# VHH binders against Serine/arginine-rich splicing factor 11 (SRSF11): the designs that were tried, part 21

Target 1, 81 residues: Serine/arginine-rich splicing factor 11 (SRSF11), of Homo sapiens (Human) (q05519r33to113)
Amino acid sequence: EVIQVTNVSPSASSEQMRTLFGFLGKIDELRLFPPDDSPLPVSSRVCFVKFHDPDSAVVAQHLTNTVFVDRALIVVPYAEG
Key: E = the ipSAE of ESMFold2; O = the ipSAE of OpenDDE; V2 = 0.75 times the mean of E and O plus 0.25 times the DockQ between their complexes.

## First folded at step 28 (VHH; framework vhh_7z1x_3)

Design ee1 (from dd4 with A33T; at its last read DockQ between E and O 0.91; V2 from the best seeds 0.77)
Fold by ESMFold2, look of step 28:
Structure ee1 (fold): chain B 81 residues (1-81), chain A 122 residues (1-122)
Amino acid sequence: as target 1 above (81 residues)
Amino acid sequence: QVQLVETGGGLVQPGGSLRLSCTASGFTFSSYTMWWVRQAPGKGLEWLSGISGSGGTTSYARSVKGRFTISRDNAKNTLYLQMNSLQPDDTAVYFCVKEGTYTGSTYEIDYWGQGTQVTVSS
């Protein structure tokens, strides 16, 4: 299962995101948009995290409203759209 | 309501070119950073390129730099992706994305179009 993490600080790195969500379980894939090296002027980033164990993805959604860096994260299940 | 509509996808031979368009409505287009993201069959999302609201700053993933060019026409509320030297690995659904924004008190979620299929096949 994949989660979508929004309202991510533009100062947060993919490594910081991996550290945070890695406490909840093994991560198969993590993608931060825009990527770490982007010069784009953004006020937030979005991160997609695929956990090995779907239970980790369920637990991770409870991090919604947890302040990380400078603002509260929003963590929801990822829909294909 | 925010709407993003991608057009210009299709079938193209390796080495070919294609220009994608994304027509935006429901927001002040020139105020927002826009991205292109793709998803190849069986793969995760891949961020490709972004452009600032004014068009003054662009960024590219290394996989497409030199082959793809992002641009925008703020008078037409349209985002573009010029894709040259296409390879079979570029086969994917391509999405136009409006950035999510945070003002210090209010967060607005990122918005995605429904995507346009690009197929590169010989």
Scores: ipSAE 0.633, ipTM 0.833, lowest interface PAE 1.4, mean pLDDT 91
Fold by OpenDDE, fold request of step 29:
Structure ee1 (fold): chain B 81 residues (1-81), chain A 122 residues (1-122)
Amino acid sequence: as target 1 above (81 residues)
Amino acid sequence: QVQLVETGGGLVQPGGSLRLSCTASGFTFSSYTMWWVRQAPGKGLEWLSGISGSGGTTSYARSVKGRFTISRDNAKNTLYLQMNSLQPDDTAVYFCVKEGTYTGSTYEIDYWGQGTQVTVSS
């Protein structure tokens, strides 16, 4: 249901992330750390995506090693709580 | 190996204050941006605040801006979160986070502490 996406480009927007993973299924929640327009200097960001359909989360893991913006994403399941 | 240990959590009454600490080891602390993230019961993760390696740049989520203050002591390898005007909806597990690092060719994952429980209740 929830995935963690690491090695997200600082140039990527939450909208771009939503578009990317939205193709796989309905998204209930998307969190990007740090958030958009943050003044913090970071070389990488982390994104959490909660899919409405758990099957979408499984499919999303296949995006690991897919280049997005400028680098390869890492997509793994995330157990909240 | 990277280690992050949060301390300072506990039970406080509404309107109270609490200061969390995160002691870091296993990496050059001052070279990394650090974050605080929390997870409330039944809720997803929430990014709260971040501070650059030097401490020169800070950022806050709208939900905590004006009440929480992030700081760091690089000589002590410690990250802090001063929390004032605490409310019941601030109840959560609070995590200290080290940013991931991408060099253009290699990636090092982010690191999360075990978390510390903060409970705000009358």
Scores: ipSAE 0.906, ipTM 0.949, lowest interface PAE 0.5, mean pLDDT 96
ESMFold2 (binder alone), look of step 28: mean pLDDT 86; pTM 0.864
OpenDDE, look of step 28: ipSAE 0.881; ipTM 0.938
ESMFold2, fold request of step 29: ipSAE 0.548, 0.476, 0.499; ipTM 0.796, 0.761, 0.776
ESMFold2 (binder alone), fold request of step 29: mean pLDDT 87, 87, 87; pTM 0.877, 0.875, 0.875
OpenDDE, fold request of step 29: ipSAE 0.905, 0.899; ipTM 0.948, 0.945
ESMFold2, last read: ipSAE 0.504, 0.532, 0.541; ipTM 0.780, 0.792, 0.798
ESMFold2 (binder alone), last read: mean pLDDT 87, 88, 88; pTM 0.876, 0.877, 0.877
OpenDDE, last read: ipSAE 0.901, 0.900, 0.906; ipTM 0.946, 0.945, 0.948

Design ee2 (from ee1 with S105Y; at its last fold request DockQ between E and O 0.90; V2 from the best seeds 0.77)
Fold by OpenDDE, fold request of step 29:
Structure ee2 (fold): chain B 81 residues (1-81), chain A 122 residues (1-122)
Amino acid sequence: as target 1 above (81 residues)
Amino acid sequence: QVQLVETGGGLVQPGGSLRLSCTASGFTFSSYTMWWVRQAPGKGLEWLSGISGSGGTTSYARSVKGRFTISRDNAKNTLYLQMNSLQPDDTAVYFCVKEGTYTGYTYEIDYWGQGTQVTVSS
């Protein structure tokens, strides 16, 4: 029930990501790399979202190519561990 | 073909130290921000530290700040993580990561190494 979101804008916040994917279902965990307010110069960030309901993760993959902030997201399933 | 190979992991006692290395190839190493990420048993991924391409900017997670030091040798295409004052809860697989790149037109995904096991136990 975990997805990996890539091509996340450096301007996107963890809260914005939580809001976006929270519409699809309850989120148990969200991690944004690098974290908010990081001084690191990056052109894109990576987000991992663990949904409470696995079905939400399936739906979330349909957000691939959806423009968020300033660019198109890529959403794929991610197997942790 | 991008390759990242982590080394330096192993078994160490609490309070001990380890230095991880990540040897990079297949891309212009100095042009990319690099990260260290770990995954402990039964836990999710945890971002630990990052360093800009030139090495001029570093950042650390609260959990490792003051104990871990990230550095790089661009002449050797190598990323390092000096880990001091290791604790049992530092036990995890440690990954080096190459940042993804968005140019405004094309996107190249991030790349993760296979990881190296670090075990802290008395």
Scores: ipSAE 0.905, ipTM 0.948, lowest interface PAE 0.5, mean pLDDT 96
Fold by ESMFold2, look of step 28:
Structure ee2 (fold): chain B 81 residues (1-81), chain A 122 residues (1-122)
Amino acid sequence: as target 1 above (81 residues)
Amino acid sequence: QVQLVETGGGLVQPGGSLRLSCTASGFTFSSYTMWWVRQAPGKGLEWLSGISGSGGTTSYARSVKGRFTISRDNAKNTLYLQMNSLQPDDTAVYFCVKEGTYTGYTYEIDYWGQGTQVTVSS
């Protein structure tokens, strides 16, 4: 029920990510690395999204190659533990 | 072959300190931002701290700011996390992470070490 979203624009915020993936289902947890307030120079971010419904996580993987902000996202399953 | 190997975990009493090390190989260590992330039992991933390739910029999550210190030694290809004032809630597997990068043409995914266990209990 957790997906890993990579190739995320450094300009994307956690709120923008929550809006995008929230259309697919209820989000139990969303973590954007580095976080919104980080001053670190990065060329991409990674986001982990835990959906309440595992079916939402399967559907979310179809967003791979969707341009968000300025580049195509990569969405893969992530297993915690 | 990118490799990240964490060491320095273990059992420590509340209030104690530990220093984690992460030895990197297979890439130009000084060119990349590095992070520490932890995962407590039954919890999601928690980003803790990051440091730029040169070491000139650092960032800390609010939960660890003032207690943890990130550093790197680019001559030794080693990333460090000094952890002070440890409490039971700091119990977790701690991961060393190399940033993912995008050049406008090529994307390289973030790389994770296997992690080191830190247990804080009386």
Scores: ipSAE 0.620, ipTM 0.830, lowest interface PAE 1.5, mean pLDDT 90
ESMFold2 (binder alone), look of step 28: mean pLDDT 88; pTM 0.884
OpenDDE, look of step 28: ipSAE 0.489; ipTM 0.798
ESMFold2, fold request of step 29: ipSAE 0.451, 0.501, 0.547; ipTM 0.764, 0.772, 0.805
ESMFold2 (binder alone), fold request of step 29: mean pLDDT 88, 88, 88; pTM 0.889, 0.888, 0.889
OpenDDE, fold request of step 29: ipSAE 0.902, 0.905; ipTM 0.947, 0.948

Design ee3 (from ee1 with S105R; at its last fold request DockQ between E and O 0.89; V2 from the best seeds 0.00; counts 0 for: framework grips)
Fold by OpenDDE, fold request of step 29:
Structure ee3 (fold): chain B 81 residues (1-81), chain A 122 residues (1-122)
Amino acid sequence: as target 1 above (81 residues)
Amino acid sequence: QVQLVETGGGLVQPGGSLRLSCTASGFTFSSYTMWWVRQAPGKGLEWLSGISGSGGTTSYARSVKGRFTISRDNAKNTLYLQMNSLQPDDTAVYFCVKEGTYTGRTYEIDYWGQGTQVTVSS
């Protein structure tokens, strides 16, 4: 039910990420590291998305290699806790 | 190969302090922004703080701002997290994280340490 999205553009917002993955299913949690308001210089960010429906997480993995904003995303399952 | 080793975790009483260390190797430490992230029991990952390669820029989550201080010693390849005024809800596994790197052509995924347990309990 949780995916890790890497190679997220520093220009991508949490809202954009929510829109992208929200299209696949209901999102219970979305965490973007570092957060949007962070002044930290980074070349890429990481996003964790917890879907309400585990099937949505499986579908989301097919977005790997999809260009978002300016680069290809990498979407893999993530086991928390 | 990249290695991140967290130390300094342990059991402390509420109101206590603890300093975590993260020793890095296998990459040019000073060139990378580093983060601290934690995972509390039954909770998702929480971003806590970050510091730029040079140490000139720091950032904090609202939940820890004013209590936690991130710093680094690039000569020692070590990242620190000074935690003051600890409370029970700070109990978690704490991870140091090396940012992922995208050059416009190649991407290297972020790297997480094994984590260190911090328990705040009376």
Scores: ipSAE 0.904, ipTM 0.947, lowest interface PAE 0.5, mean pLDDT 96
Fold by ESMFold2, look of step 28:
Structure ee3 (fold): chain B 81 residues (1-81), chain A 122 residues (1-122)
Amino acid sequence: as target 1 above (81 residues)
Amino acid sequence: QVQLVETGGGLVQPGGSLRLSCTASGFTFSSYTMWWVRQAPGKGLEWLSGISGSGGTTSYARSVKGRFTISRDNAKNTLYLQMNSLQPDDTAVYFCVKEGTYTGRTYEIDYWGQGTQVTVSS
């Protein structure tokens, strides 16, 4: 029920990510790496989203190739192990 | 091919210290931001700390600031995490991570090591 979102703009905030994926269902947990307040020089971020409803995670994968901020997202399932 | 190998985990008493190492190969180590992330049993991933390619910029999660120190030795292609004042809640698998990169045309994924177990228990 966790998705991994990659190729996330370094300008995207966790609030923006929560708004986007929140359209698809209730979010139990969202983690953006590096976090919002990080001064680290990066060219992309990675975000992990845990949905309350697993069906939302399946639907969210259809956002792959959707341009968000300045580049196309990649959304894939993530197995917590 | 990118490879990251974590070492230095183990069992330690509360209040103790450990130093984790991550040996990197298959890329120009000094050119990339690196991070440490951990996963406690039954919990989600927690970002801990990161360091720029040169070592000139570091960042820490509030939960570890003042107790953990990230560093790198670019001559040895090695990333470090010094962990002091360890408590049972620090028990987790610790991963080193190479940043994913976007050139404006192509995206290269973030690379993760296999992790090293840290257990803090009496």
Scores: ipSAE 0.678, ipTM 0.856, lowest interface PAE 1.3, mean pLDDT 92
ESMFold2 (binder alone), look of step 28: mean pLDDT 87; pTM 0.879
OpenDDE, look of step 28: ipSAE 0.413; ipTM 0.765
ESMFold2, fold request of step 29: ipSAE 0.542, 0.519, 0.504; ipTM 0.799, 0.789, 0.781
ESMFold2 (binder alone), fold request of step 29: mean pLDDT 88, 88, 88; pTM 0.888, 0.884, 0.887
OpenDDE, fold request of step 29: ipSAE 0.900, 0.901; ipTM 0.945, 0.946

